VH-VL binders against Nucleolar MIF4G domain-containing protein 1 (NOM1). Designs and how they scored, part 2

Target 1, 198 residues: Nucleolar MIF4G domain-containing protein 1 (NOM1), of Homo sapiens (Human) (q5c9z4r362to559)
Amino acid sequence: KKHVKGLLNRLSEPNMASISGQLEELYMAHSRKDMNDTLTSALMGACVTASAMPSRLMMEHVLLVSILHHTVGIEVGAHFLEAVVRKFDAIYKYGSEGKECDNLFTVIAHLYNFHVVQSLLIFDILKKLIGTFTEKDIELILLMLKNVGFSLRKDDALSLKELITEAQTKASGAGSEFQDQTRIRFMLETMLALKNND

## First folded at step 6 (VH-VL; framework fv_temelimab)

Design A39G (from p3 with heavy chain S105G)
Fold by ESMFold2-Fast, scan of step 6:
Structure A39G (fold): chain C 198 residues (1-198), chain A 120 residues (1-120), chain B 106 residues (1-106)
Amino acid sequence: as target 1 above (198 residues)
Amino acid sequence: QVQLVQSGAEVKKPGSSVKVSCKASGGTFDSYAMHWVRQAPGQGLEWIGRIIPIFDTANYNQKFKGRATITADKSTSTAYMELSSLRSEDTAVYYCARDRLYSGGYFDYWGQGTLVTVSS
Amino acid sequence: QIQLTQSPSSLSASVGDRVTITCSASSSVNYMYWYQQKPGKAPKAWIYAASSLESGVPSRFSGSGSGTDYTLTISSLQPEDFATYYCQQYHRYPLTFGGGTKVEIK
């Protein structure tokens, strides 16, 4: 338990194989439920912080989840995804003191990048954000596209085009009601650049 | 163990609506997707739509858009599928199925099915 | 809409036979799944992510394929394997199933 948190605190690209191997050994020595509870708790503590988490560190933590998801079992990724989604829903609706929502959203992005979740989940989330289209939603859309845009295009270019069209239509209807026209414009430019291989 | 228990068989007139329930037990409900799939007598499987309860987001097969409504009640771990403007062609067994969102997705647990017969 | 075509629609085989079922997608997919359904029963999850067997599925079953072409193989057919098998893509909405392949006793 304390040992798992210690391993995560030292996690880096060069020691990924060693740390994942040690965690696999711990999974062999302890119950799956206890290990999943412990690992998920430690990962949430490391990744869901008031400050924006450094990109490389976030990617390394989610990559570790992906490795264990494929080597230990799909229950590892499922348990972590469940905790992330529950926390995201709570923070998104009730707010937080800092960048916790951004960090959780980035975790979801990298779970997709490392093949723990499907592109359809990402499209469902983005479509919901386009539907509500608040200042916060625009920033989350930009954050997601920055992290996964090229992978979404590679996996399903047609659905990406449809999403962009929906965003353009929504933006046209809401132009004068919005406080930050600059950020809406930037989002649409980002989407068009993604569509046009820029 | 995860179980999905559906409401009982229904006989409906053309033009009416039917609402089928699917109660989940044994697992986490709101973090996973619930799908609805139908099968006409002697025919194959046809996807109607899904809901992800925690995001309150539903997606539909365009063939059923405007007629199908999928909802979820997280407090009772129950998903619902309502189909309106029923036709004889809607006679089928309707299944709910849970989705493993974490592993490329797939329907790991299915309800027992609800027979809906549309006849005059 | 991604159309899935299964071949054959039905086949007759004897216990011990090697059986192969194919599923062809109208466009490339990243996620393909197989389900087994027996008469009067709900489908059962059988193979996920093209080649991974669901817990409890006998090792005589295997899946393979990528892109547009996928195959389910039974290396030595047993009496309990007589069922209808469906492929399903999870790549793009709407989710679609193949027409099914009925494996019958010869």
Scores: ipSAE 0.522, ipTM 0.796, lowest interface PAE 2.5, mean pLDDT 85

Design A39H (from p3 with heavy chain S105H)
Fold by ESMFold2-Fast, scan of step 6:
Parts: C-alpha cells; structure tokens; sequence
Structure A39H (fold): chain C 198 residues (1-198), chain A 120 residues (1-120), chain B 106 residues (1-106)
C-alpha cells in the first residue's frame, strides 16, 4: 500500500508513536495477511539496500516492527522475520556485491535487541557461521557481536563462553585459506573482550 | 493451517536403527525449526534435537549424541529423525513439533506421534 | 542443563475449583512455556512467554512468573481442563520440560 510506504519514509524517533498508531488502525481495517505482506514488503525495500543502512534508521525501522509485534500481535514479527531469513539465505548462498547481506544480518541483530527474537536464535546463527568459517562469515560474526554482544553475555554467559571456545578451536585449524589473518585475530580479541567484561 | 503428519508405528530389534518422518503441509517449512521430542510409556517429555532447514543446522541433546540424526528435505517439506543403536529404553512415542523463530519461541504445532517399540 | 521441577506431580480437583501449578527452574530463565496434554494425544501449545495465552485457550487460564519461579492458574476448572500440564524452558540447549502435573477429577 502506498500509504504504508509513505509512513515508513517519514519514520523517525519523535513520530514513532504516531506512525505505529496509524499502522495499528490499518491493521484493524484490513486483513492480517494483507497488512503483513504490505508492511514486510515496504520494510524489506527500506532496509535491504546495496549500501550499508545508517544504524539509526535501521534501529528505527526494527523498533517499529517490535512495537507492532507487541501491540498488534506476534504474527507481525514472525512474518517479517520469515522474510528476512529467506532473503538472507538466498543472498548468503548465492552472493551479492552490495551490503544487502550485512543489512539483513543487522535487522536480525536488532530484532533480538528489541525482544522480537530470543538469544538462542542468535547463538544458532553464530555457530553456523563458525562452522563454515569463511572470510564473509568472520565479518558477519563481528557485525553481530558489535550489535548484540553485551546483551548475549547478559542473557546467557555460559553459551557465549561455549561459542568463543568453538571459534578458538576453528581458528586454530585455519591456515592460509584467508587473504588476511588479521580479521580472525580481531574477531577472537572481540570475543575474549566480551567474555572478560571488556 | 499447518498440519504435521508422521510415519506409522515401528517395531525394531535392539542394535538396529529407525527413521521417522514428519511431513508438513500448509504454512512455511523452510524458515521454521522442526523439533523431535519423545515420551516413554507413562513418562514425561524429552527433547532430542531440532533442525532449521533454511540454515541447514541441527542441534542435539547430548544424551543422543552419535545416535540421533535429524535431516530435512525442503522439496517435500519433510523432516526426519534417525536413531541408531536402539535399546529397549528407546521404546517411546516420538513427536515432531514446529517452532517459530521469534520472541514467542514455542512448539506451536505437533505431529500425531509415532510409537517405536524396541524388543528382542 | 536447566532442570524444571513441577509441583504438585498430581492433584485432584472439582469443577469450579481454582487450580495452581508451579514450575521451578534450576537457574534463571527469560522465557517459560506451558503445554496441555490429554491421554493418547500430542501436547498442545497453551501459554507462551510466561503469561501469553495461545489462540483458543480459555481466559480462565493464566500464567505468571519470572526468573526461576513460574505458575499456571486455572480460575474455575471445567471438565475439559482435566489433563497433564508441562512447563518448558527455551533459554538454553538442551531444551527441557518439567515432569508434568496431572490434574485429575475428584
């Protein structure tokens, strides 16, 4: 719907309550299926860009999803998460030249930060990336930890410790498969800093 | 309107393996997790493991390590659980259950259950 | 692993009674879930995120709690409520269930 896209284009912190309220009214006037499809399409168009999305704008869009998830219903966040995960899988497997994958991954990070998804999903994703351990995977791990590391430590310090041990084990087996081993070292330093309250 | 339909009852000898299927219809298969849970006669629920087909990742309860293998076939919307080296203690009803990946994580739909009897 | 202890293991109650069952976790969890299971049937999702009722669950059911202690309450027990109720944590692998509380007719 053109109206939904217009609301998202104007979205900012001061008008968040007004815009979420208008979207709640639209949910009352239309089917859940139609509204979820429309909202998700508009959000994907705004958030999944070839250039890296500014962190403030990304947070505002995901916060809107969180508000609707809690006020309209859990189906809102679930529908959006499903679209994000599907798009991430396609871009991750088949590649892209832009920052679409980074933006999708940041959306997942903020869905966790705003309580739409639980820490267990984040751990599952990070463990998968550690398992495959490509240069792209290391950058995605760093991106995720930058956005959610402290929250993961607060929610489940034991699982974070386990994750770090798995990463260290994988790193010890890594040879000259990467062009620059500096990024692996930086990832491990970031993980150890999180583990040690630094 | 999601429905999970499991394969029929099995009778197996100790030391053999069993593979139970769970076919999903309605709704999305790929971006949801599929869990396996068992219940021995007159007892409670025990989690075996889960797979998220879109991430091609599975996690297992350590008690089943080396014996359980959970797989998924996206083309047929079917999840499988194979349990090897069967013992009489493995006699149970085995359930598949679906999970949405969001803050309300829970098993929202369950299969009807598959009774696996292990006897010599 | 996080152990969940339910109490009581069973209780007998009459239609119209207020029923309370508890679930205690061996360590703090952010989320607790409840399932209803009738004999010969698969469990049904009942309460998610400690206090939110699944679609179709009667309003006489409620959930509460945080940290290590969680409660499921039935304000006015009905004949269709006789079942076994299980709590479940989704905080850390392996996922674990409580031992169940069987609500029996008096």
Amino acid sequence: as target 1 above (198 residues)
Amino acid sequence: QVQLVQSGAEVKKPGSSVKVSCKASGGTFDSYAMHWVRQAPGQGLEWIGRIIPIFDTANYNQKFKGRATITADKSTSTAYMELSSLRSEDTAVYYCARDRLYSGHYFDYWGQGTLVTVSS
Amino acid sequence: QIQLTQSPSSLSASVGDRVTITCSASSSVNYMYWYQQKPGKAPKAWIYAASSLESGVPSRFSGSGSGTDYTLTISSLQPEDFATYYCQQYHRYPLTFGGGTKVEIK
Scores: ipSAE 0.576, ipTM 0.807, lowest interface PAE 2.3, mean pLDDT 86

Design A44R (from p3 with light chain N30R)
Fold by ESMFold2-Fast, scan of step 6:
Structure A44R (fold): chain C 198 residues (1-198), chain A 120 residues (1-120), chain B 106 residues (1-106)
Amino acid sequence: as target 1 above (198 residues)
Amino acid sequence: QVQLVQSGAEVKKPGSSVKVSCKASGGTFDSYAMHWVRQAPGQGLEWIGRIIPIFDTANYNQKFKGRATITADKSTSTAYMELSSLRSEDTAVYYCARDRLYSGSYFDYWGQGTLVTVSS
Amino acid sequence: QIQLTQSPSSLSASVGDRVTITCSASSSVRYMYWYQQKPGKAPKAWIYAASSLESGVPSRFSGSGSGTDYTLTISSLQPEDFATYYCQQYHRYPLTFGGGTKVEIK
């Protein structure tokens, strides 16, 4: 619907309640499937851009999803997450020269921050990236920890500690293979800071 | 309509392996998690592990690590659980179950169960 | 691992009675999930995110709780409610279930 895209284009913190209310009305007037397809398509168009999306704007879009997830139904968040994960997998495997992958990964981070996604999904994703441990994987790990590290520690400090140990072990074995050690060192320092604060 | 259809009952000897299948139809497969849970006769539910097919990442209950292998074939929308070095205490109904990977998610669809009997 | 303790392990009650089942976690969890299992059948999703009823679940069922203590309540027990109820945490691997509470109608 052109109307849904118009609402998302105007989305900001001051009008969040108004826009979410209008979307709830649209959900009452149309089939759940049609609205989920339309909303997900519009959100993907807004959030998966070639340039890095401003943090505030990204958070506002994901917060809208969280509101609808809780007011309309859990399938709203589920449909959006499914689309995000599929797009992320495609871009991660086949590449993109823009910031689409970073933007998708940030969406996943904020879905966790706004309680649409469980911490276990974040740990599963981070564990996969540590397993492959490419330069791209290290940057995605840093991006995720920047957005959710303290929340992960609060939710499950023991699993975070185990993840950090796996990353340290992997980095020890792969250190000589990377020409730029700076980013690996920075990642480990970030992880240790998360572990040792408090 | 989402349906999970499991392979039929198995009778196995101690020390052998069993591989149970779970075919999903009527919905997405790749981006959801597929879990395996067992229930011994007259006992409660015990989680074995899960796979997220799109990430090709599996997590296991430590009790089954090294014996259980969970895999997925995206082309056939089928998940598998293989359990090796079978013992009599592995006699149970084995269920597959799906979840959606968010804070509201849980095992929203279950397979019908597969009885695995381990006896000589 | 997070241990889930259900109380009671079994109960018998009359039609129309209020029934309360408790699930206690060994450490704090974000949400609790409940399943109904009838003899010879797979478990059925019943309550998600502590308090939300799955589609088709009768309104006499409710869930509540946070942190370590969660409760499933049946306000007016009916014959079709005969089943075993399991709680489940989805906070930390390994995923764990409570031992189950068998509800029998007198």
Scores: ipSAE 0.579, ipTM 0.813, lowest interface PAE 2.2, mean pLDDT 86

Design A51R (from p3 with light chain A49R)
Fold by ESMFold2-Fast, scan of step 6:
Structure A51R (fold): chain C 198 residues (1-198), chain A 120 residues (1-120), chain B 106 residues (1-106)
Amino acid sequence: as target 1 above (198 residues)
Amino acid sequence: QVQLVQSGAEVKKPGSSVKVSCKASGGTFDSYAMHWVRQAPGQGLEWIGRIIPIFDTANYNQKFKGRATITADKSTSTAYMELSSLRSEDTAVYYCARDRLYSGSYFDYWGQGTLVTVSS
Amino acid sequence: QIQLTQSPSSLSASVGDRVTITCSASSSVNYMYWYQQKPGKAPKAWIYRASSLESGVPSRFSGSGSGTDYTLTISSLQPEDFATYYCQQYHRYPLTFGGGTKVEIK
């Protein structure tokens, strides 16, 4: 409990192996449900902050989840993913003043980068954002592509091409094109560069 | 534990629509994916589509796009699959199945199946 | 898009025999999944991520493979193993299943 928070507060690249090993021992000593609840709560507290989380610190926390997902079991990653998706949906719908939504979306991006989630989930989320196509959605699309664009192209270039076509079609039909044209244009240019850049 | 309970058998006329339900209990519903798979008599398994209820996003096998609609009611933890413009070749057992969205996830729990018969 | 071809489509073997079922994908996939289905019942998750056995699956079952070629093996066939086995890919939409292999005890 408090011990898990202490371990996360000290987490860094050099001590990753030590901290993950200590968490593995805790999983052996306690119920899986209690450990999953505790770990997920501590990780959410560390990662879902009002300020933008530093990239390296975010990556370290998500990498720890990936390590435990591999060593302890798939339930660890599944439980964390469930909490992240649920929290993202709540913050996305009801809003927050800070960067909590951006931080949660970055967690999802790194869960993909570290192989806890597959490209199909990322494509589903991006298609949802293209469907609603608000200023916030465009910003989240750009944030996701910045973090995972090349990996998506490597994993499924055809689906990425289809996604880009869908975004272009939506942009052509959007009444907001006159207000947010520069942001929409930048997003489409980013997508096209990602598709064509080899 | 986790259980998926589907609605009962249906007999439908060609050209009509059918809506099958799948109620989840004993676990999380909103943040998992619910899939629909069918099996014609003596045949193999065919994926229809999936929904992620929390995002209200559905993805379909192209073969069923335009005819299949997958929805979810989070308040009742129930997923639905509606298939329109029914043909005799749509006669099959329809299954719902859960997956937890992580990489390497699989259909870990299945409903009991709903037989849909399309005949005149 | 990704087609899965299982062979054989059916087989009959004696108790104690080694049985091997193959699944070939039209393009490379990450992992393969296997389901056991008995007549009149829903499929059961059997093997996930190519080689991991679902809880309660007897140790005589094993899975192997990578890329396009995967196998399910039963080292010593038992009467309760009568069933149809399906492979499945979860790499790209649409999700697809193999045609199934029916295992019958002689």
Scores: ipSAE 0.589, ipTM 0.829, lowest interface PAE 2.1, mean pLDDT 87

Design A63W (from p3 with light chain Y90W)
Fold by ESMFold2-Fast, scan of step 6:
Parts: sequence; structure tokens; C-alpha cells
Structure A63W (fold): chain C 198 residues (1-198), chain A 120 residues (1-120), chain B 106 residues (1-106)
Amino acid sequence: as target 1 above (198 residues)
Amino acid sequence: QVQLVQSGAEVKKPGSSVKVSCKASGGTFDSYAMHWVRQAPGQGLEWIGRIIPIFDTANYNQKFKGRATITADKSTSTAYMELSSLRSEDTAVYYCARDRLYSGSYFDYWGQGTLVTVSS
Amino acid sequence: QIQLTQSPSSLSASVGDRVTITCSASSSVNYMYWYQQKPGKAPKAWIYAASSLESGVPSRFSGSGSGTDYTLTISSLQPEDFATYYCQQWHRYPLTFGGGTKVEIK
């Protein structure tokens, strides 16, 4: 069990196959519940930090989840996703000291990039953020699009077009309530660039 | 294990509204999606919409344009579907169904169904 | 919206027969699902991700397909297989179902 934290501390691209294989062996030797609880706890400790996590390290941790989701079973990814979503909700509503919310949102982005979640979930999250449209929401929208924008266009260009239209409509109405137009303008430019293959 | 228990049958007049509940027990409610699907007598299945309680986001089939409202109460693990401006064509059994959000997810548990009859 | 067309709408077959139900999508989809519904009951998950059997589903059932064309097969029909089978896509909103195929044993 403490062995799992040690494996994650050593995780890198060159040893991914070795570490995922060792975790598969641990899943054979222990109950599914104990392993899922242990793995999720260790991953959350590694990924949800006050400082922005390095992008390569974040991708490696989420890729490990994707490998186990496909080799050990779908319950591995489902269990981790549930924990991530719950933690995101708590941090998003009640606040945190630093970049924990950004890190959790990046985990969700890479769960999509590595095929643990479908594009439909990403569109649901983006629509929620457009609906509330705070300064924090705009930054999270930009963070998500930076990580997954081209993949969303490839998976469902029509839904992306509809999302962009909703964001434009919301931005037109938000001028009276939100006075920082620079980041809103940048978000819309990013969205239009994705739509136009720029 | 996991159970979805729906409210009882309703008889409504045309032009009124109906609100059906779906209470989940076992498992986590907040981070899964709850969908609503209906079936008119002798007909097929029709998706109405869904809610993800933790994101407070609902998505709807455009056919129900402004008539359907799906909500969730996380404290009671209960999802609701309200349908307004009822017509005789809305007579159907209404089902709630759960989805775990991961890639390849499906409707793994269904409620027992609620018959809504719209008649003058 | 993605329209799903099931063929046939109904069929009658004898115990032991091989039964094939098809589902055709108006555009390519990543995932297709099958549900079994018996009279007066809620649908049950039967086949997920095109070819994976839900727990408790007999091995005589199989699913196959990709893109726009999907198939559910029952290799040797049994009396308990009397039901209506629905396909369902999970590619984009709105989620859609096929019209259903009623399997009757006579």
C-alpha cells in the first residue's frame, strides 16, 4: 500500500510500462476497493498541489490512470474521476491557497486527452463555466481550451461551434456586470481561432 | 445495491405541469449524471435530458424546448424532471437512468418508471 | 441529431434459431449500446461499447460493429429472450435510440 506512493514518486515516461505492470500485480494481490482507495489517494496527493504542477509530470500521472483503466478495469478510472470531480467542486466553491483548482482542472483535461472521459463531459463543464462567467471561470475556460481545444474540434466540431456561439452571446450580455474585457476578448479570439483552423 | 426509486403515477389536465422525482440510494449521487427518458404507450424510448449535480449543469433535447426542467437536490440524492404545458401526446412512462461519466459509460441503472397520463 | 434505424421492427422465431438485429446510424458514432426491455418493465443494460456483455447476460448474445453499422446477434434463441431490443448512441447530444426490434417466440 505504501509501496504505491513510492511507485508514483518514481513515475516517468521511461518507466511507465514497469510501474503500470507492478500496479497490475498489486491489483491481483489486494482487493479492488483497497487498491482503488490507495491509488486515488496517492494520485490526488501528487497532482493536487498548491503550486502549478509541471505539465509533463501531470500528463504522466493521468496517462498511468488511463493505462490501468484499460488493463485492470474501467472501475479504476471511474473511481479516480469521482474523486477528482468531488475535490474540484469543493476547491472551486470554497477556495484554496494556490493552484489546486487549476491542477484539478488540468487532470480532467488529460482524462479526456487519454480517453478516460468523453468530449460530452468537457462540453458540459465548459457550458457550466460559460453560464456563471466569472473571472475565475474565464481563466478555467482558457486553461481547458489550451489543453484540449484541437481534440474537441476533431471529436465534435458542431458542438464546439455551438459552445462558441453561446460564449459570444454571454460575453455580449456580460459587459454590464463584468468590466475586464481583455481576458474575455482573448478567450473569444482563442475560440474563433480553433473554429477557423488557426 | 444501487436503486433508483421514482414517485408515483400522475393524472394531469392539458396545459398543467408535472414534476417527477427519482431518489438514488447506494453509491455516490453528486458526481454521476442522472438522465430522463420517456416512452409513450406502445412506442420507443425518447431522451429528454440529463443533469450532473456536482456541476449544476443540465442538457436538454431541443424537442422539449423550454418545457422540461431537470434539477437535483444533493442533500437528498434526488433528481427531478418537471414538464410544463402538458399535451395528450406527453402521456408516457417517464424513467430516470444513471450514467457514470467515463468513456464508454451507459445507463447502468434505471428507475421503475412513472406513468403520467394527460387527459381532459 | 443522429438518427438510429433498426431492422427489422419485429420478428417471430423459434427456440434455437439464430436472430440478428441491425442498427444503422445516420453518421459515424464512437459508441453503441443495446438495451433489453420486457413488457411492463424498465429497460436493462444488455451490451455496452458495441460488443461487451453486461454482467448476467447469457453468452448466446453478442454485439459487433463500428462507424455507422451495428449488430446484435442471439445464436440460439430461448423463451426468456422474448423482449424488445433498443440500440442507443452516445456520440453527441441529443442522445438517441433506435425504434426497437420486438422479438417474439411462437
Scores: ipSAE 0.383, ipTM 0.767, lowest interface PAE 3.1, mean pLDDT 86

Design A66W (from p3 with light chain Y93W)
Fold by ESMFold2-Fast, scan of step 6:
Formats: sequence, C-alpha cells, structure tokens
Structure A66W (fold): chain C 198 residues (1-198), chain A 120 residues (1-120), chain B 106 residues (1-106)
Amino acid sequence: as target 1 above (198 residues)
Amino acid sequence: QVQLVQSGAEVKKPGSSVKVSCKASGGTFDSYAMHWVRQAPGQGLEWIGRIIPIFDTANYNQKFKGRATITADKSTSTAYMELSSLRSEDTAVYYCARDRLYSGSYFDYWGQGTLVTVSS
Amino acid sequence: QIQLTQSPSSLSASVGDRVTITCSASSSVNYMYWYQQKPGKAPKAWIYAASSLESGVPSRFSGSGSGTDYTLTISSLQPEDFATYYCQQYHRWPLTFGGGTKVEIK
C-alpha cells in the first residue's frame, strides 16, 4: 500500500531499525499474504528502475528484506526472491530499455550477501551465463563477482575454482567470435585474482 | 497446498531408458527447484540432480551425468527425469522433491515415488 | 563430495526413552537437514537448518550441532516415532544423505 511505499521512500541506514519495526507491526496487523504482496511490489518498484540504482540504496533495500526474512519469517524472503527471479528471467530473455537487468542481478547478489540466498544458487546462475557466454553474460558475470566474489571464495573455494576452469575452457573455444576479446580477458583476470588473492 | 504427483511404476530391460514425471499443483511451479532422489530396495537415499524451471538450469550428481536428463515443462507444471542405459542396479524408487531456493531451504514436499524395476 | 556418517545405523528403545542420533560430516557444513521416513512412504521434512522443526513435528524432537557434528534428539520416544531418520547436507554439490538410522520401539 501507500504506507509501505512511503516507508521505503524514506529508508536509510540511520532509520533502518525504525522502518523495519514499523513493517513488523504491519505484518502483525495484516495477513502475511497481503503484506508479502505489498512489500514485494513496493521493493520491485524501488529497485527495478531504468537507471542504475545507487549501491548504498540498493544494499539498504535488500538488507531490509533480510531483516524481515529473519524477524517476520522465511516467507518474506522467499516471496521476494520468487518475484526477483521471475522478473530477471523475463528481462534477460526479452530485454529492457535501461539498467533493469543489472539492478535485478544486483538484488540477487545482495540477497546472497545478506544470507537470504545460498551460494549454490549463485554458482548455478554463473554457470548458466558461462554456458551461453554472450557479451551481456560476461558483463553480468563481472557484476556478480564484483558484488560477491570474496564471499563465494569464503563459502566454497572448490566450486569457485571449478567455475573458473569452466570459464577458461569456454573462453578458449570462443576464438574470434567476439570483435574485442578485452572484456573476456578482464573477466578471467578478475576470476584468477579472486582465486589467488590472500 | 502443494502436492507432487508422480507417474506410475515402470518395468524396463537393461540398456533401455525410462522417463519419470512429477506434476506439481499449488504454488508457483517455476519459482522453485525440483530435485530427484532415488532409493534402492532396503537402501538409503541418493541425490540424482535438480532443475530450476524458471532458469532452465539443471545440476547433476557426477555419478549420473551423461545418463540422467532433468527437464521441466512450465506450461504443465511438470518436471521429468530421464535415465538412459539402464542397469539392474538402477532398480529403485525415484522421488521428486521441491526446494524453495532461499538460504536454509530444504525438500519440503515430496512426490509419492515411482518404482522403476530393471530386469532381463 | 561430503560424506555423512550416521550413528547408530539402528536402535531399539522403550517408549519414554531419550534417543539421540548423530550425523558426522567429512568436512564442515553450514546446512544440515533431517528427514523422517516410514516403511513404504516418501521421506518427510522433519528438521531444517540444524535446529528448526518443520510444521507439525512434535516438540519432543530437537536438532543441534554445527560444523561437522549434528544430532537429532527425541526426548520421550513414542510409538509413532518408529521410522528411519536421514540427515542431509545442502552445502556443496552433490547433495548427500547419511546412511539412515532405523528407530524401533521395544
């Protein structure tokens, strides 16, 4: 509703505790289904914009989801994840006018960073992108690694190593299909730096 | 409520293939993972693989890679597991189970199981 | 792959007894789950994220543990608890299950 959208429009780190508390009260006063539908709709409106969302603001919105996921219940995060994944798939397949795909992918990254999503899902998504290996896929891989690379290494260094090997194998088979090999090289360098960095 | 209904029992010869279905009702089929797990008579549970229908991504236990193919049809809310080059040791009850993708998620609903018997 | 070892493989106990089943992982895991399976039936989700009870699971059940060692405890065994209990890790591919612990009431 209008009230939930108003709370999200005012969301910042200093008032996070106040706003999450107000949302918890709303969950007590309304059905879980109605609140999940309302919150997810409001968050999607705030986060899935044509312009790139500022990183701080994006993190604050996803952190709010994580707080409610742990305080109100797992259905909050599950419902939001379902909506995000569905919207990402649609935009990824059919395209969009602006940065909506990048913003959705960043939401997924921060859902992982804030423990709403497991590392196994992130690895699955990355393997899919390596499988298709388009210029857009390479940029999404870089975006994900920028946001979660160290956490992936901490959670599952072996799977990260396997992912890097798959990317190297795929890249060696790409040949001259790409006019500029610079972004592929940069991606592989980023992956190797994550693997080898202390 | 969520219900997973699997296809009926199959009797197959060695070297053939079997395709088991799992139809989901209730909930949003394409927004969760569907796993396949088997259990040989009197034995424990063994994970085969899973698919996330909305991403059309499947992961497999290496033991079954190359023989197992997991697919999903979002229009019918049905997941499939096909196992080729069947051997007698593939005789088992095959289960589908769903997983809601969030951290700490688990196999919250299971199908009733499909007995696949491989004999000459 | 992560191997899960359950002990004991089977046990018999009297109604009212405290029963403890252990699950030991070959390497540290962040996610451990327990399933109950009765003869001829599909497994049922029982305990998730090490210690949370699935809806409808009696409060006499509890789960605990971290790292490599996890336990399922039944504080006061009842006849309906006759079943095989399986632990499962959801930390790394492939997903693996323990060998199962069969609980029989004397």
Scores: ipSAE 0.470, ipTM 0.789, lowest interface PAE 2.6, mean pLDDT 87

Design B13K (from q2 with heavy chain T28K)
Fold by ESMFold2-Fast, scan of step 6:
Structure B13K (fold): chain C 198 residues (1-198), chain A 120 residues (1-120), chain B 106 residues (1-106)
Amino acid sequence: as target 1 above (198 residues)
Amino acid sequence: QVQLVQSGAEVKKPGSSVKVSCKASGGKFDSYAMHWVRQAPGQGLEWIGRIIPIFDIANYNQKFKGRATITADKSTSTAYMELSSLRSEDTAVYYCARDRLYSGSYFDYWGQGTLVTVSS
Amino acid sequence: QIQLTQSPSSLSASVGDRVTITCSASSSVHYMYWYQQKPGKAPKAWIYYASSLESGVPSRFSGSGSGTDYTLTISSLQPEDFATYYCQQYHRYPLTFGGGTKVEIK
C-alpha cells in the first residue's frame, strides 16, 4: 500500500539492501497474494509512464523484483511478469500516446538481464516481431537488442545467429518495398555488430 | 486451484489426424504457456511443443514440425494439439502441461492425459 | 538438441534405503527439473531450480548439481516413493527429458 509506494519512491542503489529487507518483512506479515498485488501495482505505477523512464531508475526497480523473486519466492517475479505482459499486449494492440509500450518492453528486457525470465522467451518475442515486421516491431527489436544483445549472445550464440539469419531473410523478401528501409538497414547493422563482437 | 481437463480417448486409422483439447480453469490462461508432451506405452516423456496464448507464439520439436499444430482459444481457455499423418508409433498418452514463463519455470500442472491409439 | 542421460535406468531398493539418481546433460544447462510419475498417472512437478522442492514434496528428497551433472537423492526411501523419476531441461529448444529412472521395491 502507502508504505510500499513510499519505499519504491526512495529506491536507489545504496539503499537497495535496506528496502528489499523491509519488503521481505512485509511479506512475512501479510499474505503473499496481498503483497504481490500491492508490489506489482506500485511497480507498474512507477515504471509504466508516458515519458521514457531513466535507464538507471528502471534497472533499480527491476533489480528489486529480481531480489525478491529469489529471496521471497518465484511467485513474486511471476506475478509481476504476468502483469507486465498483459499490459504490454493491451498497449501493443491498442496503442498509446507516450512511451508506455517502450517502458514495458524495457521492463521485460531487464527481467531477462536479472534472471527473472529466460532467453527462450526473449528469442520467441523477437522472432514474432520479425515475423510481423511493422515499423513499430523494428523499433521494439532495436530497443530489445540495445538492452540485452550481449547477454543473448553469451547465453545462446547459436540461437542469436539463427535469429539474425531469419531477420536478413525477412528483410530480403520485403524487396524494394520502401517502408522504413533506413530503420531496417540500421537494425540489420546492429544485429551484424552483435554477431561480430563489434 | 488450477485444473487442466483433457478430451477423451481416441482410436484412429493410419494416415488420419487427431485433435486433443485441454481446458484450463482456476488460473490466468492467456499469460501462461501450454505444452504438449507424449508418452508411448512403456516409454519416456517426449516434448511436442508449446503455445503462449497472449503472444500467439507456438514452438515445436523439429520431429513434429509440419505434422503438429498447437492452438489456443482464449475465450474458452482451451489449448489444442492436432497431429496429422498418424502412424502406429504415434500411439501414446498425450498430456498438456502449464508453465508460467519465468526463468527456471517448469510444468507445474498437468492434464490427466489422452490415450490416442493408431491401429488398422 | 540437449540429450539427458539418466543413470540407472532402474533400481530395486528397500524401505529405508538411500537412493541416488543421476542426470547428465550433453551440454551445460542453467536449471534442471525433476518429475515423479506413478503408473497410470500424469507426472507431478517434484524439484525445480535443481534443488528446490515443490510444495508438498517430503524433505527426504533433495536435488543438487550444476552445469552438466545433476542428482536427485532420497535419504530414506518410503513405500510411496516407488515411481519413475524424470529429469528435464528448459535451457534450449527442443525441451528434453531424461529416459527416466524406475525405482522399484526389492
Scores: ipSAE 0.442, ipTM 0.783, lowest interface PAE 2.9, mean pLDDT 86

Design B13S (from q2 with heavy chain T28S)
Fold by ESMFold2-Fast, scan of step 6:
Structure B13S (fold): chain C 198 residues (1-198), chain A 120 residues (1-120), chain B 106 residues (1-106)
Amino acid sequence: as target 1 above (198 residues)
Amino acid sequence: QVQLVQSGAEVKKPGSSVKVSCKASGGSFDSYAMHWVRQAPGQGLEWIGRIIPIFDIANYNQKFKGRATITADKSTSTAYMELSSLRSEDTAVYYCARDRLYSGSYFDYWGQGTLVTVSS
Amino acid sequence: QIQLTQSPSSLSASVGDRVTITCSASSSVHYMYWYQQKPGKAPKAWIYYASSLESGVPSRFSGSGSGTDYTLTISSLQPEDFATYYCQQYHRYPLTFGGGTKVEIK
């Protein structure tokens, strides 16, 4: 509904409890399917923009999803996650010129930060990006580690160590084929800092 | 309703390959993970691996490394598990099972199972 | 890999008996799940998050535990409860199951 979009346009930390409560009331009054479709559409419109979304606004929108996921039901977060990963896959494979891919990837990072998804999913995504290891993949890896690196270490330090070893092995094999070696070095330095700064 | 329907029983010779299918209906195929689990006669459950169709990401139990290949066809909502270099100890019922991607997820729906017999 | 050890591997019990099955993990897990399997059938989700009953599971079943030690209890066995029960962890790859506990009629 237009009402849901209006609530999201006003969303901020001080009114989070009020807005989540109003959305819970709407879920009681309407079918879950209709509400999930409406909420997901509104959130995608707010979060997936051509310019990089401010980190605070992104976190607030994903935190709202987490609250509803835990208070209304797991279908809320599952429905939103499905839309996000579908859009990410399409943009990642077929391209966009703006920051839509970065914004979607940041949404996935915060779904992990707010406990909608497990660390296993984040490790799976990171390993896939290391496997293909394009310039865009390096930037997405850095973006993810910036948002969730310490939480990944806390949740599963051994898997993080294995991920770093895999990245180091891949980087040594990539060699001179990568146009900008400085970004690979920066990524590896970031990974090693996460591992060593326990 | 969610339903997982697997392909029929197979009898294979040692050294051959088998490909089992699992067709999902009544839910969103792409947004879930599909796992493969086997059970040898009179034995317990053993996880083979899983795929997340939307990401085309597969993870495998190291025991099946190099022999198992898990794939998905989003257009038909069907997951596949191919096991190569078959040996008699691969005789088992093979199950597909779905999980949601949310934190704390588990195998909420299972296929009926496919018996694969490996004998000469 | 995280090993799950179930005790006992099998037990014989009568209708009305209290049955306790344990599952011990080689390292701490955040989530533990239980599945019921009857002969010739696929497993069914039974208990999730250590203690939450799946929809349709009778209230005589309960789960408890944290860290490395988990328990499934049936307060008063019924004929339909004779089955094999498996614990499972979803904390790390590879995902692992316990060896199963077969609950048999005396």
Scores: ipSAE 0.539, ipTM 0.792, lowest interface PAE 2.1, mean pLDDT 87

